# Designs tried in a protein design chat: miniprotein binders against q9bqp7. Part 171

Target 1, 240 residues: q9bqp7
Amino acid sequence: VPQNWFPIFNPERSDKPNASDPSVPLKIPLQRNVIPSVTRVLQQTMTKQQVFLLERWKQRMILELGEDGFKEYTSNVFLQGKRFHEALESILSPQETLKERDENLLKSGYIESVQHILKDVSGVRALESAVQHETLNYIGLLDCVAEYQGKLCVIDWKTSEKPKPFIQSTFDNPLQVVAYMGAMNHDTNYSFQVQCGLIVVAYKDGSPAHPHFMDAELCSQYWTKWLLRLEEYTEKKKNQ
Short names: E, the ipSAE of ESMFold2; O, the ipSAE of OpenDDE; V2, 0.75 times the mean of E and O plus 0.25 times the DockQ between their complexes.

## First folded at step 14 (miniprotein)

Design we27
Fold by ESMFold2-Fast, scan of step 14:
Structure we27 (fold): chain B 240 residues (1-240), chain A 103 residues (1-103)
Amino acid sequence: as target 1 above (240 residues)
Amino acid sequence: SERIKRLEELAKEILRLVEELRKITDDPYVLYLLDMAELLAEFALDAAKRGDLEEAEQLLKWAIEYLEWAVDEVKKLGVSPEIIERLERVLEEAKRTLEELRK
């Protein structure tokens, strides 16, 4: 049990749009400073077991690809992820808000992979937007807030290529989503409530993306785990 | 013991170098390499404090490998040659220290 518990949902917020809500999705720039990001908290509180598993995976990859080959592979994974997120932001933004769309980005296998998911996405309220939890002192940059099959969700887009890379911790994806959710629900820059999450895993070869829906109860369960990770991070930094 | 103290000092030096590199760049790949180096060095420090020399040495070796890759990437970003030379010198000293302690 977290010592400094705080609720994920805000009873003063509604998940329905207000008449005053902007027609253009919110995009608040991330102001990075000493306040830790969600990704940094999760990275810095990985278990020793997870780190050793990742090192074993890295060693196997280096045996196959060579050191330079592994470095190229890893940097390309980051580049492909960046391009995928840029393409999704372009697709989900109103045409009037974007100066230019990159046709090459829109034709990737990852974009083909998510087409069936995008058909169920509507009512976009935020894209590539910063969130901050002023009470719990963390920040984040969420991918998307939109309705998925009629439910307002924090949506996180993930790329995957076979063989599966363990470059980033995929087991922390639900914690990342609820961390953004809790921050947004208590961030004064936003006026609505999000109670559901969606993790979408897209594939490079264009095979259908896999959606992992998280209802309010599941989000509450992962929120408790996020609070424990945040507490662990805070204690770790205090002891440095 | 003397060896434990030296491993702790090396881990702390690696953590200081990570913080210095974080101020130089916002490149996502470099930040990932630095995050890994930091985490491994912190685990190494904890292992050294517990007297687990074998684990501390292994973790420090991995931390230094990530740090070396981060320095290589930063060299491609147009950072001052003076800063690069200093970072390379500190990194080489860390590698030498670890090699001596592994014996």
Scores: ipSAE 0.646, ipTM 0.849, lowest interface PAE 1.3, mean pLDDT 84

Design we28
Fold by ESMFold2-Fast, scan of step 14:
Structure we28 (fold): chain B 240 residues (1-240), chain A 103 residues (1-103)
Amino acid sequence: as target 1 above (240 residues)
Amino acid sequence: SERIKRLEELAKEILRLVEELRKITDDPYVLYLLDMAELLAEFALDAAKRGDLEEAEQLLKWAIEYLEWAVLEVKKLGVSPEIIERLERVLEEAKRTLEELRK
């Protein structure tokens, strides 16, 4: 148990969708400051073992691709992820004209991969929107908040080169999702409650994306693990 | 020892350079590379304090590689040539310092 435990869900908020008023999805800009981001906390609390395993993987990839080839590969992974997120934001926005303008973004294998998931997504509340947990002092930029199969979810879109689930490489993805969820649930810029998460792994070759749904109980379990990582980050910075 | 002291100084120099680079870009990819360099340099500092010179040297080598990679990426983003030249010079000095300490 974390030393400074705090609840993920806000008892002052309802998880029932407000079905009466059509709302434009929220897009609050991320203001960079000294408060750490979710991704920074997770990156800075990697274990030494995890870092050495990552370096061994890097060395093997460099043997295969060459140093310049590996650098190009890595930058392209980030670029394709960015393009995928831009395409999804365009698709999920209530603006048909913008979808036509972004035709090149809509033709990727990743978008083909995610089509069957998108059919079950509706009631979009937030897209590429900043969250801040004022009490726990962290920030983040979440991808999407929408209903998936009738459940309001924080949805995180991931890209993968291969149509195989990544257990080890996606270990921190649930922590990222619940960190955004807890922040949003306690951020005064938002008024609703999110209790579920969804990680969608899309594939470059267009193979069907894998949805990983997280119910409220599972979110609560990962929230405890996120609080431990946040505590590790805070303690590390106090001692250095 | 003098060698431990020099490794600690080099790790702190790398950490300072990471913070300087963070001020000139918001690019997520560059920030990822800088976060890796920071983590490696922090592990190197801890290794040096424990007297594990070989681990400290290896971690510093990796930290410098991530910084060189980050500088290469910010150069592609159109950052001032004067700033890039200075960063490349400081990194080359750090590399030479590390090679000298590895003897």
Scores: ipSAE 0.619, ipTM 0.838, lowest interface PAE 1.5, mean pLDDT 84

Design we29
Fold by ESMFold2-Fast, scan of step 14:
Structure we29 (fold): chain B 240 residues (1-240), chain A 103 residues (1-103)
Amino acid sequence: as target 1 above (240 residues)
Amino acid sequence: SERIKRLEELAKEILRLVEELRKITDDPYVLYLLDMAELLAEFALDAAKRGDLEEAEQLLKWAIEYLEWAVEQVKKLGVSPEIIERLERVLEEAKRTLEELRK
């Protein structure tokens, strides 16, 4: 799939605020159907090398934690990620009251980790919102679209546990971000343009989160790699 | 030749079992486990077709491990006991088939 046939940025759209733009962040519900999700495409097109590296990591973790310990560790990673995303959605939404979960949010190391990043986030336009690229036929659920230090970004929140990070989730984070960006830029449910990405890695121990900013050029480079993964997925499914 | 066909059939059986499990839950962790099992089984099928029996067996072993964890998780999600019993039976049969092929 040539990049120039399927550009990441939509020439019909502007990233500048319009007076008619909604003041409330968009939250389009995800409708699961036969169209593949970004996460499914990325998971199903992992290289054999990536899979063997992940298996080596898994074996080492099982050696240290035991099989039950490893299963508890991995399921807990998913649970903590879900709670972290729910907390961030509540914090960033102007319509949320947070009364019931305020105390719990202050006890989370992940939320403490991300505080300095949140001070630079404003102009939230979408939260936990579904995107679909109608031409390329994929869907996704993005975490957040907001201005980070004055730049409109697709923001992806990640959790990490030093010294035993969940390694698999780090391989394709930039591809995930640009896939959401390209879909949103071509989704009729949205009217604006996003050209930048931000991956925020928050830490369980409360140490300062690491922001990984992606400018338009870097997003375009990763978009080309995403298109290759999508093509690989499509060809794989045609042959099965 | 016969061993290659049996490894291919086992890989296809695992892929069918993954698809059945996908229909009974939307839990993100279970879906992650199923995605891994599917990918590994597909690599195993490709290895078997190339005649790489040792790699196919190893990949199938890993795929079955992820399926075991997925079944354990759906038990915790309150899925019907009848469905769980059937899935456990099919999974145990797949495990026995792989052990037989390795010997």
Scores: ipSAE 0.644, ipTM 0.841, lowest interface PAE 1.4, mean pLDDT 84

Design we3 (at its last look DockQ between E and O 0.68; V2 from the best seeds 0.75)
Fold by ESMFold2, look of step 15:
Structure we3 (fold): chain B 240 residues (1-240), chain A 103 residues (1-103)
Amino acid sequence: as target 1 above (240 residues)
Amino acid sequence: SERIKRLEELAKEILRLVEELRKITDDPYVLMLLDMAELLAEFALDAAKRGDLEEAEQLLKWAIEYLEWAVEEVKKLGVSPEIIERLERVLEEAKRTLEELRK
């Protein structure tokens, strides 16, 4: 039970954006500051048991690939995730707002994997956009805000292959989404709010991605868990 | 008791190195490595304060390995060779200190 409970939704804001809003999605730049990011909060609140398990996994991978092979594997997985997010931003952006598009960026199994999801995505309102919770003092960089099958969602794109020690557990994916949602709903750069979430897990071989829809009730449940992680992080850093 | 104090000092040195590296790069991959080194060093500091010396030493060994990895990646980014040489010397001293404490 968090001591600093705060509502995820903002009653002062509409959850139905104006139909006459701009044709270009918001992209609020991420500013460097001292307040923690969502991903840092989640990474820094990993348990010791999780860390020991990850180190065991790392050592087994090193036995299989060698130390240099493991480092190269990890670097490649990170790069592919970065390219995936860049490609999705490019695909979902209007052509008029793009600087230069690398067509090789669009060719990957991960992009093939999400094609059936993208056909259900419309009304893109934000892409790769910074959010800040003004009261709880955390920041994030959300992937996408758009309608999925008629529901306005914070959408988070995930690759199925990731280096375990450096990326939060898949169990944390819903926490990341609701943390972005809560921040956006209380960020003065945004004039609307979002009550639903979507997590899309894409596969390197192009197999159909799996969508995980989160309605408002489920988002509220995970919001409480996020507040506990944020509280843990805050207490941990005060002791240093 | 002396081992506890020296392990705590080494953990704090590692944490200072993490912060120094954050000042010279914003590369997301390097930052991920630094986040792991930070977490491991913090666990090691807690273990040393509890007198769990073998655990603290293992955690510090892992933290140093992530820092070495981070410096390798920073070197690939073309950061000043003089800065890299200094960081490598400080890391080698940290490794030497840990080796002495494990004896």
Scores: ipSAE 0.778, ipTM 0.904, lowest interface PAE 0.8, mean pLDDT 86
Fold by ESMFold2-Fast, scan of step 14:
Structure we3 (fold): chain B 240 residues (1-240), chain A 103 residues (1-103)
Amino acid sequence: as target 1 above (240 residues)
Amino acid sequence: SERIKRLEELAKEILRLVEELRKITDDPYVLMLLDMAELLAEFALDAAKRGDLEEAEQLLKWAIEYLEWAVEEVKKLGVSPEIIERLERVLEEAKRTLEELRK
């Protein structure tokens, strides 16, 4: 149980659009600050067990690929993820022009993988947009806020070379989603409320992406775990 | 006692080197490698303070590997050869120190 509990949802806000809402998605730039990012908090509060498991995985990969092969593999995975996010932002932007579009980004296996999910995505309200929790003092850069099958969601796009059919197999991804959600719900730059999350795991071979939907109850459960990780981070940095 | 002190000093040197590298690059991939080196060095410092020397040595070995990887990536970004050569010498010294402490 967190010592300093704070609610994820803001009951003063509505998840329904009104006539004064902007017609283009918000894209607030992330500014460098001493305030920690969601990604930083999660990475710096990994357990010793998680770190050892990651190192065991790395050693197994090096045995198969060689050290240079492993480094090439990891840099390619990182670059592919970045390009996938850039392609999705372009696809979901209503002001996108066909001129000067990078065709290679739009023809990747990852983009093919996610096509059936995109059919159910509409009402995009934010893309690659900064969020800040003013009370809890953390920041983040969320991928997307849009309606998925009629429900307003914080949507996080992930790439994977192997299937991940269960939410538990995405590890800290649910915590990342609810951290962005809680920040947005209390950030004065935004006026709406988000109560649902969606993690979309896309595959390099183009096989259908797996959507992991998080309803309000599940988001509340992961929010408590996020508050504990934030508390661990704060205590760790105060004592160093 | 002396071995514990030297492991703690090495962990702190690695943490200082991480901060130095953060000042010369904004590359997200390099920053990810540095974050991992930082976490491993912090765990190593804690292990040394608890007297778990074998765990501290293993964690320091992994931290140094991530730093070497980060320097290799920084080299690709066009940082001056003088800076790269200095970083490589410092890391070689850290590796040598760890090997001596191992036995």
Scores: ipSAE 0.679, ipTM 0.867, lowest interface PAE 1.2, mean pLDDT 85
Fold by OpenDDE base, look of step 15:
Structure we3 (fold): chain B 240 residues (1-240), chain A 103 residues (1-103)
Amino acid sequence: as target 1 above (240 residues)
Amino acid sequence: SERIKRLEELAKEILRLVEELRKITDDPYVLMLLDMAELLAEFALDAAKRGDLEEAEQLLKWAIEYLEWAVEEVKKLGVSPEIIERLERVLEEAKRTLEELRK
């Protein structure tokens, strides 16, 4: 049990979607703070075994690609992810529909991959928006808050070259999603609450993306795991 | 042992370098590299404290590799040459120290 238990859901916020669909999605900028990001917390609390596996993978890739080749590969993966998020923001933003969509951003296998998911996405409330949990003292930048199949979700978009048909194969992504949910639900910049999460794994080859829906129960389970990771991080930083 | 102490000191120096680099950039890619370097250095410090010297040395090697990568990326972002030169110097000293400890 986490020592610093905090609820993922805010009882003071009504679950009723009756807030007028904001005509424009929220985009709160991430402020430079000494406050750790969700990504930092998760990365800094990786197990030694996970780290060794990653380093062994890296060493194998360096043997295959060379050092410069591996750096280029990693840079390209990062850039492809960034471009994918930018393209999605453009697609999901009502205002950017008026700007000259860089047609080149839309011509990706990843965008093709998510088309069937995008059909079920509506009521976009936030895009690339910062969240802060003041009490638990962490921040994050969430990709999207929207309705998926009529359920308001924090949506996290991921790129992969390999199939990830199971939520377990998404590693710490479920923790990231619930961390964003918990922060948003207690961030004063947001007037609404989310009870569901969605991880969408997009594929480079344009094959259908895998949606991993997280209901309120599953979110609560992962929230407990997130709190444990946050406590581990906090303890680790106190001992430094 | 003196070797343990030196490995611990090296790990702490790497952690200081990570912190210095974090002050000069907010680039998400660089921050990812720095987080890996930090994590590896922390594990190295713990390994050294346990007397797992070979593990500590390996972890420090990997941490330094990430720092080298981070410095290269920060250099591309147009950070002051004077800052980069200082960081490169400290990093080179760390590399030399590690090589001395591996012998």
Scores: ipSAE 0.778, ipTM 0.905, lowest interface PAE 0.6, mean pLDDT 91
ESMFold2 (binder alone), look of step 15: mean pLDDT 85; pTM 0.857

Design we30
Fold by ESMFold2-Fast, scan of step 14:
Structure we30 (fold): chain B 240 residues (1-240), chain A 103 residues (1-103)
Amino acid sequence: as target 1 above (240 residues)
Amino acid sequence: SERIKRLEELAKEILRLVEELRKITDDPYVLYLLDMAELLAEFALDAAKRGDLEEAEQLLKWAIEYLEWAVEAVKKLGVSPEIIERLERVLEEAKRTLEELRK
């Protein structure tokens, strides 16, 4: 139980469309400052066991690829992720800003992987947009807020070279999603309420992406875990 | 012991270097490497304080590795050669200090 509990949902907000909703998706720029980001909090509060597991994986990869090969592999995975997010932002942008569809972009393995998910995505409200929790003092950059199968979701796009049909392999991704959700629900730059999350794992070979849907109850459970990680981060900084 | 104190000092030096590097780059990949180096150095400091010298030395070795990769990545971003030279010098001193302590 977190010592400084705060609700994920804002009782003053609704997830229903209203006249104040922008016709164009919001894209608020992320201003870096001393306030920690969601990704920094999560990375800085990894357990010692998790770190040792990651180091063992790294050593195995270095044995296979060489040190330079591993550095190239990891930086390339990061670059591919960035390009995938940029492509999705372009695809989901309003018709007025999307001049034409790049045929090569649509043939990309990752983009092919998510096509069946995109058919169920509509009502985009935010893309690559900054969120800040004014009370809990953290910031983040969310990928997308849109309706998925009729439900307003914070959507997080992930790339993977291997199938991940179960959410367990992405254990911190649910925390990332609910952290963005809680921040957006209490950020004055936004007027709506999000109660659901969606983690989409796309595959390089174009095999169908796996959607991991999070309803309001599941989001509330992960929110408690996020609050504990945030508390742990704050205590670490206080004691330095 | 003197060895514990020196491992703690080395961990703190690594943490200072991480903060210096954070001020000169916004590159997400470099920031990721710096975050890993910071976390490993913090665990190393805790291990040293607990008297677990073997774990502290291993964690510091990994922290230095991430810092080396971060400096290499920053070098490719066109940062001043004088800043890179200073960073490489400090990092090489840290590596030598760790090897001496491992003996």
Scores: ipSAE 0.623, ipTM 0.842, lowest interface PAE 1.5, mean pLDDT 84

Design we31
Fold by ESMFold2-Fast, scan of step 14:
Structure we31 (fold): chain B 240 residues (1-240), chain A 103 residues (1-103)
Amino acid sequence: as target 1 above (240 residues)
Amino acid sequence: SERIKRLEELAKEILRLVEELRKITDDPYVLYLLDMAELLAEFALDAAKRGDLEEAEQLLKWAIEYLEWAVEDVKKLGVSPEIIERLERVLEEAKRTLEELRK
C-alpha cells in the first residue's frame, strides 16, 4: 500500500456527455519539462529481472540478425509504432489533418489487424492528447479516449509481431493506461470521467488484434501498483 | 576498494554522458536508448556499492553499448561533427577503462 495514496476516480465528474465538451476530439500538446512522464517513471522503475530478460532477448536476436540487423530491427519497431499511431489518429479524427498522407500508413498489416476493433469504437473525445496529474506531479501523452462497446475508455494501441491473447503478457501496459486515466480524471483541461481501459495489441501479419478490456475494478487494482511505481521513482530521485 | 571506487566513477561518468546527450536530441528511439543506458548504469552503481563487481562490470558493458548506439543515431540527425567527435572520444575512454577493470 502506497504511503501517498490518491484515488483514481474523481467523484466530481461524470462519464456522460457534457454541453461544454468540444465537438471535436481534444489534442492538447505535450510540453517536455522536469515533471516525469508515465513512460519515464515506468522505465526507470523496471526490475533488475525485467532488464536481464530484455538483455537475454537482445543477445539471442543479435546472434540471429547481427548487431546492425538488431539495431535496424528495433529502430524499425519504433518507426512502425509511430506510423500505426499516426494512421489511427487520422482514421479516428473527424477533421482533415495537414499531415502529408503516406499510402503505406493505411495499408499496414497493423491497420488490417485492428479493423474489427475499430467498428466498436465511437464517441472519440481525445486523440494524442497530453494529461497531467497536478497533485501527483506526472505527465503523459495518451493515444485515445473513446467509447468501446458503449463504455468510455482510455485506449492504448500496441504493435506486436507475435500473438498475445492474455493481458498478463502485457506487464506495464495496464499501469500506463491507469496512469493516464488517473491524470485525465484530475486534469482541469478535461471535464469527464474515465473508469475503463482498453489495450489493443495489433499484429504485423494482419491477424485479428487482441483487445484487453479493463473494468473499473481492474483499473483500481492496477492504479495501486502504478502509485507504488511512482513512489519508487520519487524516492529514487530524492536519493540521487 | 580501489576497484569498487573506479567502477562507481565509471557509472557516474556514463550517467553524465546520458544527460549531455538528452540535451541535444528529442528523437524517441534515441531517448529510449539513453533511458536504458541510465537504468543500467544506476544498477551498476548499486552493484558496485554492494561489492558485486562481476554484475557491475556486465551492467556497465551493456550501458556503454546503448550509449554507442545513441551516439551513432545522433550523428545521423545532423548534430555538429565537433560535438560528435567529443562524445565518441569520451565514450571510447569509458570503454577502455571498463576493459582495464575487467582484467
Scores: ipSAE 0.627, ipTM 0.844, lowest interface PAE 1.5, mean pLDDT 85

Design we32 (at its last look DockQ between E and O 0.76; V2 from the best seeds 0.72)
Fold by ESMFold2-Fast, scan of step 14:
Structure we32 (fold): chain B 240 residues (1-240), chain A 103 residues (1-103)
Amino acid sequence: as target 1 above (240 residues)
Amino acid sequence: SERIKRLEELAKEILRLVEELRKITDDPYVLYLLEMAELLAEFALDAAKRGDLEEAEQLLKWAIEYLEWAVEEVKKLGVSPEIIERLERVLEEAKRTLEELRK
C-alpha cells in the first residue's frame, strides 16, 4: 500500500455532459518544468531486471539488424507513433480547428487498423491535452478523452509490430492511462470525471487493432500501482 | 578503493551530461534515450557503491552507448556544431576512461 494514498476519482465531478462544457475538444499545451511527467516516472522506476532484459533484447536485435539498423528501427518506432497520433488527432478534431491535413497521414496501415474502433468513438472532450495532478505533483500529455461504446474514457493509442515488438513495458500502459485519468479528474482546467480507460493497439499491416478496455474497478487497481511507482520515483530523486 | 571512486565519478559525469542534453531538446526520442542513460548511470553508481565493479562497468558502458545515440540524434535537430563537438569530445573521454578502468 502507498504511504501517500489519494483517490483516483473526484466525487465533485460528473461524467455526464452539461451545458457549461466546451463544444470544442480541449487542448491544453504541455509546459515543461521541474514537475515530473508520467512517462519519466515510469521509465525512471524500471527495475534492474527489466533493464537487463531490455539490454539482452537490444543485443539480439543488433546481432540481426546491425547497430545502424537497430537505431533506424527504434527511431522509426517513435516516428510511426508520432505520425499515428497526429493522424488520429486530425481525424477526431472538428474541421474548424484544422488549417491543413496531410493526406499521407490518413492512409497509413495503422489508421486502417483502428477504423473499427473509431466507429465506436464519439463525444470527444480532449485531444493531445496536458494534465497536471495538483496534489500529487505530476504532469502528462494524454492522447484523447472521448466516449467509447457510451463510456467516457481516457484513450491511449499504441502502435505495434507483431513479429519483433520494440520492448517497452506493456505492463506500464495501464499505469500511464490511470495516471492521466487521476490527474485530469483533479485538474482545474477540466470539469468532468473520467472513470474508464482504453488502450488501443494498432498494427502496421492494417490488421484489426486490439482494444483493451479498463472499467472503474480495474482503473482503481492500477491506480494503486501507479501511486507506488510515483512514491518510488519521489524517494529515489529526493536522495540524489 | 580508487577504482570504485573513479567509477562513481564517471557515473556522475554521465548524469551531468544527461542534464545538459535535456536542456537542448524536447524531442521525445532523444528524451527516451537520455532517460535510459540516466537510469543506467544511476544503477552503475549503486553498483559501484556496493563494490560490484563488473556490474558497474557494464552499466556505464550501456549508459555511454545511449548518450552517444542521443548526441547523434541531436545533431539531426540543428543544434550548434560547437556544442555537438564539445559533447562528442567529452563522450570520447568518458569511453576512454571506462576502457582504462576495465583493464
Scores: ipSAE 0.737, ipTM 0.888, lowest interface PAE 1.0, mean pLDDT 86
Fold by OpenDDE base, look of step 15:
Structure we32 (fold): chain B 240 residues (1-240), chain A 103 residues (1-103)
Amino acid sequence: as target 1 above (240 residues)
Amino acid sequence: SERIKRLEELAKEILRLVEELRKITDDPYVLYLLEMAELLAEFALDAAKRGDLEEAEQLLKWAIEYLEWAVEEVKKLGVSPEIIERLERVLEEAKRTLEELRK
């Protein structure tokens, strides 16, 4: 049980989006602060076993691709991810705010992969927007807040070359989503609350993306795990 | 032992380098590399404290590798040559220290 329990949901916020929700998605800039990001917390609290597995994988990839080849591969993974998020932001942004759609960004297998998911996405409330949990002292940049199949969700877009048909195969992604939810639900910059999460795994080959929907119950379960990781991080940093 | 102390000092030096690099870039890929280096250096520090010197050395080797990659990427981002040269010097010193400790 976390020592510093904090609720994921804010009882002071209504679950109903206020009719006055701005037609324009929020895009709050991430402030460069000493406050750890969700990504940092998750990465810094990886187990030794996980790290060794990753390093063994890296060494195998270096043997296969060479060091330069592996560096290029890794760089390309990050670049493809970035381009995918940029393309999604462009797609999900209101037409009036659409910078000249780089048509080249839209021509990707990943974008093709998510087309069926995008059909069920509506009511975009935030895109690439910073969240801060003041009490728990962490920040994050969430990809999207929108309605998925009529349910308001924090949506996290992921790229993968391998199928991830199960939410368990998304590793710490559920923790990231609930961390963003909890922060947003208590961030004064947001007037609404989210109760659901969605992880979308897009595939490079354009095969249908896997949506991993997280209801309020599942979010609450992962929230407890997130709090434990945050405590671990906090303790780790106090001892340094 | 003196060897334990030196490994701990090396781990701390790597952590300092990570922090310096973190101040000069927000590039997500570089940040990823830095986070890995930091995590590995922290595990190395813990291993050294436990007297697991072989593990500490291996972890430090991996941490240094990530730092090398991070510095290379930061060069591509147009960071001041003076800063890069300083970081490279410290990194080379760290590599030499590790090699000395592995003998």
Scores: ipSAE 0.676, ipTM 0.863, lowest interface PAE 0.8, mean pLDDT 91
Fold by ESMFold2, look of step 15:
Structure we32 (fold): chain B 240 residues (1-240), chain A 103 residues (1-103)
Amino acid sequence: as target 1 above (240 residues)
Amino acid sequence: SERIKRLEELAKEILRLVEELRKITDDPYVLYLLEMAELLAEFALDAAKRGDLEEAEQLLKWAIEYLEWAVEEVKKLGVSPEIIERLERVLEEAKRTLEELRK
């Protein structure tokens, strides 16, 4: 049970965009600052056992690929993730034109994998946009806020291939989504709030992506777990 | 123990270098490598404080490897040669210190 409970939803804020909201998706710039990001909180609260499992996996990969081969493999995983997010921002952005798009960026197994999900996505409100929780003192960069099958969601796009495959679990992905949600719902840069989340796991070979929908109740449950991780991080920082 | 104190000082030196590198880039790949080095150095510091010297040395070895990898990637980002040379010199001294402690 968290020592410093705080609600994920803001009762003073509507879940519907008002008429003065921009028709173009929000893209609040991420600023380099001292307060921790969601990703840093989650990564810095990994257990020693998780890190040892990663090192064992790394050594096995180095045995198969060589040191330089493993570094190249890892670099390519990061590059493909970056290109996937760039492509999705381009596809979902009304500011992108055919002349401004990189056609190679749009041709990947990951983009093919999400096509059936994108058909259910509409009403894009934010893309690659910064969020900040002033009270809890953390920041993040969310991927997308849009309607999925009629429900306004924070949507997080994941590639299935990760640098940490043995300890990569679905547990941290939901924490990331609800942390963004809680920050957005209490961020003065946003005039609306969101009550649902969606995690979309895309596959390199183009196989149909796996959606994981999170209703308000499930988001509240994961929010409690996020608060515990944030407390763990804060205590760690105090002891520096 | 003198060995415990030296291992703690090496871990803290690695943490200071991580923070220096974090201030000069926002590249997610480099940041991932730095986060791993930070975690390993912090675990090594805790291990040294418990007297688990062999564990601390192994954790520091891994931390230095991630840091070396991070410097390689920072070079690709077009950082000043003077900054790179300084980073490489500090890292080489850290590696030599750990090699001396493992004897």
Scores: ipSAE 0.745, ipTM 0.887, lowest interface PAE 0.9, mean pLDDT 84
ESMFold2 (binder alone), look of step 15: mean pLDDT 85; pTM 0.856

